# Designs tried in a protein design chat: VHH binders against Protein disulfide-isomerase A5 (PDIA5). Part 5

Target 1, 129 residues: Protein disulfide-isomerase A5 (PDIA5), of Homo sapiens (Human) (q14554r378to506)
Amino acid sequence: WMQNPEAPPPPEPTWEEQQTSVLHLVGDNFRETLKKKKHTLVMFYAPWCPHCKKVIPHFTATADAFKDDRKIACAAVDCVKDKNQDLCQQEAVKGYPTFHYYHYGKFAEKYDSDRTELGFTNYIRALRE

## First folded at step 1 (VHH)

Design d9 (framework vhh_8h5u_2)
Fold by ESMFold2-Fast, scan of step 1:
Structure d9 (fold): chain B 129 residues (1-129), chain A 121 residues (1-121)
Amino acid sequence: as target 1 above (129 residues)
Amino acid sequence: EVQVVESGGGLVQPGGSLRLSCAASGFTFSDYSYEMGWYRQAPGNQHERVAIISSGGSTNYPDSVKGRFTISRDNAKNTGYLQMNSLKSEDTAVYYCATEGSWFGELSDYWGQGTQVTVSS
């Protein structure tokens, strides 16, 4: 156990602070960014959500696997940020995490399969060119 | 786990032949229409592309290997191949498999270890 007085724990790096291939999007750049990519899988999340925290490493690994593919993006939107609340409402996000697939910026479907690197990569690779 | 596993490397004399295989798991080659490529890195050198094949079967090679190497793809087996003929000492390198736009050579410790090809007399 920690000694008393206990040292304060160091702050955990936020997902946005981690150097990954995930595109962290906000309301003002969401539409324009998605239009430039043939395929985008978007994770809508809340930093405090335990289910989101469990998925983040899997989604990050998926983004890193496709980092050099100009046609594919894995993007994330923090729905707790004030500036993103309108976007998350417009996209009908009612719980966390929520995953949407967009084709050239157009909503195509909600992803609700396995929340693992294997699940995400199989889904993305099954998208036809 | 999404990965590619390279195999078929080894020690060969100049003028010899080797066939490398790239077995993919956790994804399929047929679902994408992406190009599949082979890349190599010798000690002290940058990674270089040595072969690429499109989903339709079109191939491209740099002059250093053109006429000696042949890339092929078996979507039913989810496996890519590199047939290497008339090997030279300059072909000595670790060989990596990647899809076009996805470079596994830089992250070979995560997705694949590569396969060592040594051409020596």
Scores: ipSAE 0.000, ipTM 0.079, lowest interface PAE 20.6, mean pLDDT 78

Design e1 (framework vhh_5j56_2)
Fold by ESMFold2-Fast, scan of step 1:
Structure e1 (fold): chain B 129 residues (1-129), chain A 128 residues (1-128)
Amino acid sequence: as target 1 above (129 residues)
Amino acid sequence: QVQLVESGGGLVQPGGSLRLSCVASGFTFSDESSYAIGWFRQAPGKEREGLSSISSSYGGSTSYSDSVKGRFTISRDNAKNTVYLQMNSLKPEDTAVYYCAADLYGSEWVSPDEYDYWGQGTQVTVSS
């Protein structure tokens, strides 16, 4: 047991509040934003999801690796937000995390490989070619 | 220190049944915590195969591999900190060492790479 309990620390920044190269999208801007990028890998997630939490650093590192490539985006959608529920249902998100690849805004395939920076990076590099 | 201990293995005839138990220590099963418990097996000369999982994620979901779906049932008893695998209609092909594993972040499926803690295994032999 702790002798001198301290005030709880301030809440950690949400993924959206962190300074990263991940493009955080909502239902209102999802389709218009994706149309402007040749290749977008989208992570659909829930903030409470433990598997999402452990993938976030890997996905963020991937986004940062491609930040200077105008044709590539790594985007994320929080499916728990009320304004995003219709989007996540339309995109057939059945669990979290779910990863979809879009080509100029058109759904091309689901990404089901390694949820690591290396896995994501190799996948995107193959598309970039 | 998370530890898992399997029990309930043994010898059965084809068509028989066994119930395996996995007791966890160092971690408490609760819907408020993030966890998954998976059952795996490995026969000599074969790869480790995922069979079934149960998790606190997504409302306590369960999953099964096609090879055991309809024959095996996973269940939990949170009060006893135990996960069970009920195995029915056993076949000679089910002969293997069966392992219980824990992922403290929870998993929707049975991939060995997702599980951090492993039990010692229990032998199941299906033969006459």
Scores: ipSAE 0.000, ipTM 0.109, lowest interface PAE 18.1, mean pLDDT 82

Design e10 (framework vhh_5j56_2)
Fold by ESMFold2-Fast, scan of step 1:
Structure e10 (fold): chain B 129 residues (1-129), chain A 127 residues (1-127)
Amino acid sequence: as target 1 above (129 residues)
Amino acid sequence: QVQLVESGGGLVQPGGSLRLSCVASGFTFSSPDSYAIGWFRQAPGKEREGLSSISYSDSGSTSYSDSVKGRFTISRDNAKNTVYLQMNSLKPEDTAVYYCAAHIDESYYSGTYFDYWGQGTQVTVSS
């Protein structure tokens, strides 16, 4: 019982398809990639989650702000992908979005502050060299 | 239609305190997690620096830049639709124009956000 579909507009690019400084990671490369960066803030997300959709532009702007800093990365993991389910379970992701800070690939703490560009950038700037 | 108006700036001695106010109009504190108000400052010849933010969630989640942690406190009064910045232990380096700004997401179709800025209030820390 649905009305005949209108011709849909072209789909918007997925977050992974957008030209951003966010590092999109998968189970296969997560550990090795994080070890190469002194500081990584990781967003674990689901593409369908409304809370995730709201924060994506803020997190993306944060990643772009730190793009020229070789010691800092903002990374994302899509926990809905089959290949990432083991990773998200190992990292104790119970809901979306979840934000973890890693120091040279080692889990240091969960980020529970503001989900805004200002909140993320202030947190990262406070991580001392 | 969103407006932000800052007040409370002025001249203080080093070590003094000021409380800035930001009155918001044109939107309500409906507690969507995409709404936040932040405090920024800009000194002559320097880039604008983010200082602190507070969300519209029930918890009022806050963040602070390293330069102001322990000295500045952000708070809100929902009944007055106002956000405050309590500034303690002020230093000459804190001299700047202070701005409040709102981050608002009104769209399901992402990629378009409207940032609203106040006119700023001058803070001068000098003997």
Scores: ipSAE 0.000, ipTM 0.177, lowest interface PAE 14.3, mean pLDDT 79

Design e2 (framework vhh_5j56_2)
Fold by ESMFold2-Fast, scan of step 1:
Structure e2 (fold): chain B 129 residues (1-129), chain A 129 residues (1-129)
Amino acid sequence: as target 1 above (129 residues)
Amino acid sequence: QVQLVESGGGLVQPGGSLRLSCVASGFTLDSSDYYAIGWFRQAPGKEREGLSSISGSEGGSTSYSDSVKGRFTISRDNAKNTVYLQMNSLKPEDTAVYYCAAGPEYTSLYDFWAEYDYWGQGTQVTVSS
């Protein structure tokens, strides 16, 4: 059994450890993964960032809403990881969270609208029309 | 959900012709927003090889492997949501199971096997006297 009933429970799982439809990407697989999807909305974040923590449930719900659409992905990059620092610098991430839209792996624009499930889903739906 | 169904295989004499059909469902081939369709084949004991591709986009292009260039022609009928492979001057070495597959619009001929995520069940082509 993984839990001890006489001790505090283990720390809460990280976003990457949660079973969601969000694609958690690293520098090594970022570009190859994005080129396989027509539309990808990417959230660049830091686990310590309070604004990021508030958006995560909304972004996750958006990813889950589009999970059956093979043209669409919602992806996340943890910019605090050493292996992702070059990627986040190359993508001109100046703060957290930062949202970029990529069309078949090519940067198209920065998303600066509402950080809610409704805001994200409306944006993605507009890309398809 | 995305489905591909091949038909048109069979027995043919050397030098003969066959036309294979790949009927797509769950997406529209004439949409600039969707998949490239590729044709592959696999003979017993051999690796699957890419033969030809056609883009689903309005500005799409076609590609051919050297082994079939000049003998095979890929085309689409948007009204029937169908991709065809016209096979001419067939040789015994063309004997294989032929598959169609759907992948990202920018999928290359050499990356077909790795990038395509929807596959038909295949149709047998036998070239023999």
Scores: ipSAE 0.000, ipTM 0.116, lowest interface PAE 15.8, mean pLDDT 80

Design e3 (framework vhh_5j56_2)
Fold by ESMFold2-Fast, scan of step 1:
Structure e3 (fold): chain B 129 residues (1-129), chain A 130 residues (1-130)
Amino acid sequence: as target 1 above (129 residues)
Amino acid sequence: QVQLVESGGGLVQPGGSLRLSCVASGFTFSGYDSYAIGWFRQAPGKEREGLSSISWSSGGSTSYSDSVKGRFTISRDNAKNTVYLQMNSLKPEDTAVYYCAAESTDYYGSDLSPYEYDYWGQGTQVTVSS
């Protein structure tokens, strides 16, 4: 009578579904959003990428640390989504993860330092000095 | 509260010069209560463009957009609470309403984004025509 149907475990929530302080941006709102922030560090990623998965908790913690600073944002773009492919090509994203710093929406430099909460927070703090 | 009043706009012929003035009032200054003053313009059918900025604090930096670098000069007179924009070699493309704006800032650098400026003047019209 009681056949327990095998239910697959629920899928892990996507980064966008985790309700963090990370600004998840798409091609349609990328430029206008970045123009409104003095400093934005953007992570271009693919959800399937193992290196991206390892960095996500660190980047999320960084975003949460700066959530109350009106001049700072940590943003992410999923380059696998069809609607973001043109954006990721325009921004010259060659691999994942790629980190770009934008000053008032203008590309300033690529971030190539430590992919840790400490590395990201030290970088962002230096931008205000 | 911070108030900004622009003056000095008008009609000028191509190649001419004009000096805009921005009188700032209603703010107090301390180590962290500082303002950057920026000049912006908006031409018909265009977005508001940042031209130049200067930190109000002593020893502050200046910034210029590429479109005006070498032709426009920003300066301040702290005794008069005034910021100036000296505009030389004016072109028809410089025709716009010019705005003075103030940003409360705890950052050393000067910014040219209109989105970070809290206080705005009413604007002054500059027309460059022959």
Scores: ipSAE 0.000, ipTM 0.154, lowest interface PAE 13.5, mean pLDDT 82

Design e4 (framework vhh_5j56_2)
Fold by ESMFold2-Fast, scan of step 1:
Structure e4 (fold): chain B 129 residues (1-129), chain A 126 residues (1-126)
Amino acid sequence: as target 1 above (129 residues)
Amino acid sequence: QVQLVESGGGLVQPGGSLRLSCVASGFTFDYSTDYAIGWFRQAPGKEREGLSSISTSSGGSTSYSDSVKGRFTISRDNAKNTVYLQMNSLKPEDTAVYYCAARDEVGYSSTWYDYWGQGTQVTVSS
């Protein structure tokens, strides 16, 4: 919690600070936002989690690939924020990262396949059915 | 740009009280951001000492160093974008420049405070 007397290296930008097509959601807007999109893939994460850090570039690239499709969204929820803990508990998030697919705001299934841009894009394209 | 401005310092007798204020600009204490605001002090020739911190998010936690527990209370007013330090039962050894500092809690693995105010002088006469 302390700053040491020596100058620290500059902090890394947070995922939320990056200019991407990922929709960063919080407990207050989660339900309402998801109802407006036909298909939403949601990544529940913790910023400190190494597995989450490895997936973030892949998930971001996926969101950017579908940015022009009005029916599709890729969203993220930071489960470490106090304001999101009730949401993450209600959504039965037991570890990080966790991926859920929602159809017009209704939970449909958990995504447990490859955590790569290819895996995510193939999954979303298959939702066409 | 993120800026912090301290106020409320001054001269006080032992056993007295002061309330310090830290006004933040360049960001808000709203639901979309998580910041930790900390109070630090530094006396001449001594290292900077952390005293207390508060999270700006709803339901955020507070912490206190052993030297000030029970005497100092940190609080926030998110509508005014302000953090307060209520200092009671002041002692001569509390004489120092008091600093407000902010740290973004989201995504950072470091505990470094990135933004610092210029400080406000507190003098407790002996």
Scores: ipSAE 0.000, ipTM 0.080, lowest interface PAE 21.9, mean pLDDT 80

Design e5 (framework vhh_5j56_2)
Fold by ESMFold2-Fast, scan of step 1:
Structure e5 (fold): chain B 129 residues (1-129), chain A 130 residues (1-130)
Amino acid sequence: as target 1 above (129 residues)
Amino acid sequence: QVQLVESGGGLVQPGGSLRLSCVASGFTFSSEYSYAIGWFRQAPGKEREGLSSISGSDTGSTSYSDSVKGRFTISRDNAKNTVYLQMNSLKPEDTAVYYCATDFSGYEVTPLSADEYDYWGQGTQVTVSS
């Protein structure tokens, strides 16, 4: 699949079908959900993207690590879905994965550091003080 | 199938110039992919060194390593799906195999590190010698 990034992987549950602490958001609920959380790290992704596939386990582990913190959320948006196209354009998503930090629903900054569980957790812990 | 093919290498004297080309196939520069194309080189007995990159997110954000800044220029021709590396004021220490590589990670600025790039060309030899 590395030589053809669009090639389908072997059949597996989609990220949304997996039972994880990641909040899977769509255009219809994005703004409302983010306003209710003090800190949200959002991953904008495409299911076919190789770099997204590599990061998903790390991002999921991060979400699970903060599952008991009511002020922290890790959320994901599938930008390939037609209903999410307007959202991903509004948020200036130009590549996958793209990571944005929101404070009570307000865009604060783009996360562009290490795409590992350690990188994500260190970033969020710095916010949580 | 994503492929990159380099050309334009050869023998040149110190102070000379060469232009390398990298033709991409399997995706277009106007595609839905966010991409970066980087130029790397590897001299005998050394690891791959990042030289320059150009982003596909807009008209092309560029970056350069300190070793080539001011001497090398990266550019692209979207209609030909080709990236160029213009190399001026060549030195014997520029002798290496030159590679182009593509990254689809969507980084705002892709680091000039070989491990950030997934697809590689076969390389083209540049020799700077009298």
Scores: ipSAE 0.000, ipTM 0.125, lowest interface PAE 18.0, mean pLDDT 83

Design e6 (framework vhh_5j56_2)
Fold by ESMFold2-Fast, scan of step 1:
Structure e6 (fold): chain B 129 residues (1-129), chain A 129 residues (1-129)
Amino acid sequence: as target 1 above (129 residues)
Amino acid sequence: QVQLVESGGGLVQPGGSLRLSCVASGFTFSDTYSYAIGWFRQAPGKEREGLSSISSSGYGSTSYSDSVKGRFTISRDNAKNTVYLQMNSLKPEDTAVYYCAADWSYGEDILTESAFDYWGQGTQVTVSS
């Protein structure tokens, strides 16, 4: 048997609200945080973007794979938030998703390979060889 | 253009088994794109109920509603772009139209109707003697 629900279901959790190892950054803490990590792969995204939505689970799985390594981070920046627009402009983000690799906070290169957990993990592992 | 087609419904006696198939077109089950496929059902005069979901991510996570856990099993065949729902120990209460649904995943399997934008037309399952 079933009764009608008393209240509407809660909204879908945003990526930032999920329990993951992805480091969600904003303009105020971006530079300071990246300088403390030897290797950071950053995903610049928009929540409404279908291509971003497809990559988010792969990127999240990658972050979880490296969660115990203090020198590695997988970070994300929501470029639609007002407080992040200046940051995304300064980082020359021209579309979503955009992936940048930073070495101790210094921009090293744009990641343009496979947007899969395997692609991301192989890339990060290669940085340590 | 995502299109989902369900098949495998029909009449079965209590205690019997059925296997439903959901074939996706314009939406591939691979590690290239992470998304969720869910099975839902709706009986006449009742709300739509989430039964099970499976992620296309490398972790291959699955979720089940308490009403079907232990009786229903979800699986995928990525080479055939097909998701299956194996239904065992069927009861008259399982009589409903069964729907396949899909959308991009944020790293979690979801059993909430509003989380899915793409829906199949449904296949009727009737459990009676």
Scores: ipSAE 0.000, ipTM 0.091, lowest interface PAE 19.4, mean pLDDT 81

Design e7 (framework vhh_5j56_2)
Fold by ESMFold2-Fast, scan of step 1:
Structure e7 (fold): chain B 129 residues (1-129), chain A 130 residues (1-130)
Amino acid sequence: as target 1 above (129 residues)
Amino acid sequence: QVQLVESGGGLVQPGGSLRLSCVASGFTLEYSGSYAIGWFRQAPGKEREGLSSISSSEGSSTSYSDSVKGRFTISRDNAKNTVYLQMNSLKPEDTAVYYCAAKYDSPGEVYWEPSDYDYWGQGTQVTVSS
């Protein structure tokens, strides 16, 4: 008598699979996308990273808050993907999460303030002012 | 990697309808504003031709080639990260492999040249025959 094993529950949707305003970028489209946006805040992350998981809802809410502004983007790069490893090395990502602000595709500064929706939103609003 | 996957092709009788789907991954259609999606087709022994495009911007501007204007409709479902091509009043001349493609969206421009598109799906066959 053999029991059929229960199928595991479906995995939680990845950040990229969620319906959000976050622009998920890869090495192939990173530079072309950033050049066309006046202001882009980029989150470099790893899906397994606990600190990244904590920030994702805040960063997502920030992206949704600015979704109708053509001059602003909130973008994310999964540095664990094989094809993104060169990009993350080129951008000098030393840990996760790392946040960089780009002005028309040019690296301007690292964001090191509060990793909350309020912190990110205040930062972006200051750039818009 | 930006990926596009087409589905919905098949065999249909003249005068029939089909809806093609193009599922995007590696970027979001809702916000991106930076990628337009175009539909193209290639009939046996012929060059690839542009049919329709839709902007990913909030305005969702659409365009159509003269060969399909009034018969085909492009639309998007942001919740599913999908672009559709609704094909009505199909003719034998519509028999082709249909491709979904993505390009960076330049404000005020509509591109019909296949060479302007950076990312391509693998195609889905549509056959209109009795």
Scores: ipSAE 0.000, ipTM 0.073, lowest interface PAE 20.3, mean pLDDT 80

Design e8 (framework vhh_5j56_2)
Fold by ESMFold2-Fast, scan of step 1:
Structure e8 (fold): chain B 129 residues (1-129), chain A 127 residues (1-127)
Amino acid sequence: as target 1 above (129 residues)
Amino acid sequence: QVQLVESGGGLVQPGGSLRLSCVASGFTFSYESSYAIGWFRQAPGKEREGLSSISGSSGGSTSYSDSVKGRFTISRDNAKNTVYLQMNSLKPEDTAVYYCARGDFEYSGSYYDLDYWGQGTQVTVSS
């Protein structure tokens, strides 16, 4: 038998382990990565947060929709990781999920509209005017 | 539809001069002051190198590589939507294909984001 039925199934891959177009950033590479992208929408999240879990498929679909546009990125930061604590505090993240738009690494505004693929894609398309 | 077209290349003797032109279409310099136009060249077997850039609608910021500083001058004519590269005191080592490109100099900080390239114009310096 190839598998032991008493063993638990392997855990579901984390968002960072999934092969998607989302750029997973940490404190050490956040600033330098954002400076190289004209438009970046960043999702600050916690893996345990139910609201974050609901948004992840929508945000991932948005990132995949813009994967061929060199000027656009969708990035994510896990604020529960020790290495990211200073970054999330510096960016004034008070809850999860929080969405910020950066223009060449410069904070421009907080995104507070619909947390759906349609909402995110409409927002990003408007930036291309 | 954004397009950049280079012209003015040719054969010239050492010590001679040429003026290259880069004409932009589908994009107007006076409406997009955040964009910079740069000149680059590539010789056979060499990597492409940056030579000069100009930014702002009035041309308030220019830069030059050490290899061409004092010999080459970049300028713009916004009414003709054209950027020029005046090349003086040409040397055989200046033989290359010359390209113009658009970039977001103002907003990229130290990172120059190039989004459109021309087809290039050949410059040959030989006696």
Scores: ipSAE 0.000, ipTM 0.102, lowest interface PAE 17.3, mean pLDDT 79

Design e9 (framework vhh_5j56_2)
Fold by ESMFold2-Fast, scan of step 1:
Structure e9 (fold): chain B 129 residues (1-129), chain A 129 residues (1-129)
Amino acid sequence: as target 1 above (129 residues)
Amino acid sequence: QVQLVESGGGLVQPGGSLRLSCVASGFTFSTDYSYDIGWFRQAPGKEREGLSSISTSYGGSTSYSDSVKGRFTISRDNAKNTVYLQMNSLKPEDTAVYYCAAEGYPTDWSSLEPGMDYWGQGTQVTVSS
């Protein structure tokens, strides 16, 4: 007789569990991590949000494109986690996804352009010049 | 507090070589904080031209302008807080004042100051037969 014959299938790997170049940050390490990078584009998201799910592959591809550039990071914060709720409120996240650009950890602007790999990469490349 | 001092300029004949040094003081080269240090030049009556940059972060990401790629090499010695520019196969067109610049180094997250550009005083390079 089998143990756990009705166990549900294992859940799909979360974005955080996938091996990508995206830096997954939490309230405890957010500020310390961001100040180490000249340019960081941060995606604030909720795992259940359909718009977030559509952007994740584009944002991941962007992070992978800049993985060898030590002054650039693409980071993500899960605003549904209890430990991140204060951070997301402090950063004025009012909906998901929200994209913020930080310069040496200082909030510089909200990114409101195309939520595609091309849009994100063009934005980041412009910051370097 | 932050200062950059260039040395190594001088007169050289076409085809010759020079090594420029840029010593940074008032901040420490660290893998904990990513900031760029680069070389620029300006000839009389010309715009200032960016030549090469190196990141202080792990791996030391480098970049070169097309005019110097393959002839000039940037490097750093973190223990000596020094950035070097090795210039080979010099041409009369390389005659200019060469400047070292640092893009920024945030020392305190709470300061929220923007990134700052620090410039050295420049060193003259003259390539003449």
Scores: ipSAE 0.000, ipTM 0.162, lowest interface PAE 12.9, mean pLDDT 81

Design f1 (framework vhh_7w1s_2)
Fold by ESMFold2-Fast, scan of step 1:
Structure f1 (fold): chain B 129 residues (1-129), chain A 117 residues (1-117)
Amino acid sequence: as target 1 above (129 residues)
Amino acid sequence: QLQLVESGGGLVQAGGSMRLSCAASGFTFSYAMGWHRQAPGKQRELVAKISGGSTAYDDSVKGRFTISRDNTKNTVYLQMNSLKVEDTAVYYCAAEWDYSGTEYDYWGQGTQVTVSS
């Protein structure tokens, strides 16, 4: 029984709904998760931001490339969600996307290099020493 | 490419309030959004700016004006309270590359705000 035949099409899957190696974090689990990982590169983003959408495939490919390395994680935080707004303010997110590197949960530096799979991959490989 | 469309200007009496809207489309992730104004014969000046969750205001409007962003609509607002005749100007929405602090990549068409005594 199909009600409302003029209903708009369903929304496209969100990044969080896609099955990838990216760790989608929220305020409640952010700090606990990062403390358990030696190296985490975090992308702070907003779904309404068109250029964030351009970077997402590159960041996802990077996460997938390191999925078997237990020392490395690529994580994302949706700063539009109400429960994440305090987190994004505390982490000094001034625009989207913003990339931060954390070492065992401690903020180490902001990533401001190329926003491509190659750029992210080279950065992470350098962290291995 | 970014496009800015302004709305909400007009005539208002001193002591009144007005809300301006700026709808942005295109590539916005690295941009700070702001409101500038230009009165006749004066230089254009920054009124308010928002980047991510951070805001900044010119001293002349602090406590009276509030800038906000609706992230779901990619729209920036300027709520103007306790308007003065001296606030009469053309108000421009602007977008600049985040972290530049000095260069604006895109400007709106401008909307006239006239405050009468």
Scores: ipSAE 0.000, ipTM 0.083, lowest interface PAE 19.6, mean pLDDT 80

Design f2 (framework vhh_7w1s_2)
Fold by ESMFold2-Fast, scan of step 1:
Structure f2 (fold): chain B 129 residues (1-129), chain A 118 residues (1-118)
Amino acid sequence: as target 1 above (129 residues)
Amino acid sequence: QLQLVESGGGLVQAGGSMRLSCAASGFTFDYAMGWHRQAPGKQRELVAKIYSGSTAYDDSVKGRFTISRDNTKNTVYLQMNSLKVEDTAVYYCARDSVEYGPTYFDYWGQGTQVTVSS
């Protein structure tokens, strides 16, 4: 009696493959999507970056907290993908992670505060006034 | 509220040792951290940086200075050995907002004076 050898488990799903409220953007839809949202906090990242990996659950929880607010988005751009290279250069992404706040698609400021759900949530709540 | 508070500076004789501490509050303590210094009439320079799994040093301090961190105390240290008169400066602790790529120090402490006498 023969059995097939046990295969290793499949790789963990990528952030983009997870069912979350994070809006995963690419070069061809970035500008159009941001113009339609009053407030967008964008995380520019690399999947291999350890500090990016630590922030992902916090950023995801923030996105999920604001999912019912039509004027708010938490978006992410994978700067390692070839199709996003031009976008990340144009947005002056110098390293990972980088967080930018956009107001109706216009760059307003870099977010440099606490990389926790609480920090992101407090920042976004202050923008809503 | 983001805050970095340096301590441990003072007067020391050439050839001596000194340890600086930087207590951080108001953010998740997994950012890259650096120590900068500024001597009178000179530009501020990065002397040591600690980031995930690695450290980096300016050539002027390699082998003499050691940067370390205690994540349970939210504190970064700079151990300075074999001090030289030219190490005299105000030392600043700073948070680097970027883990990989060019440095971008977005928050700074008030500075602590280190004076090395011959």
Scores: ipSAE 0.000, ipTM 0.216, lowest interface PAE 13.2, mean pLDDT 84

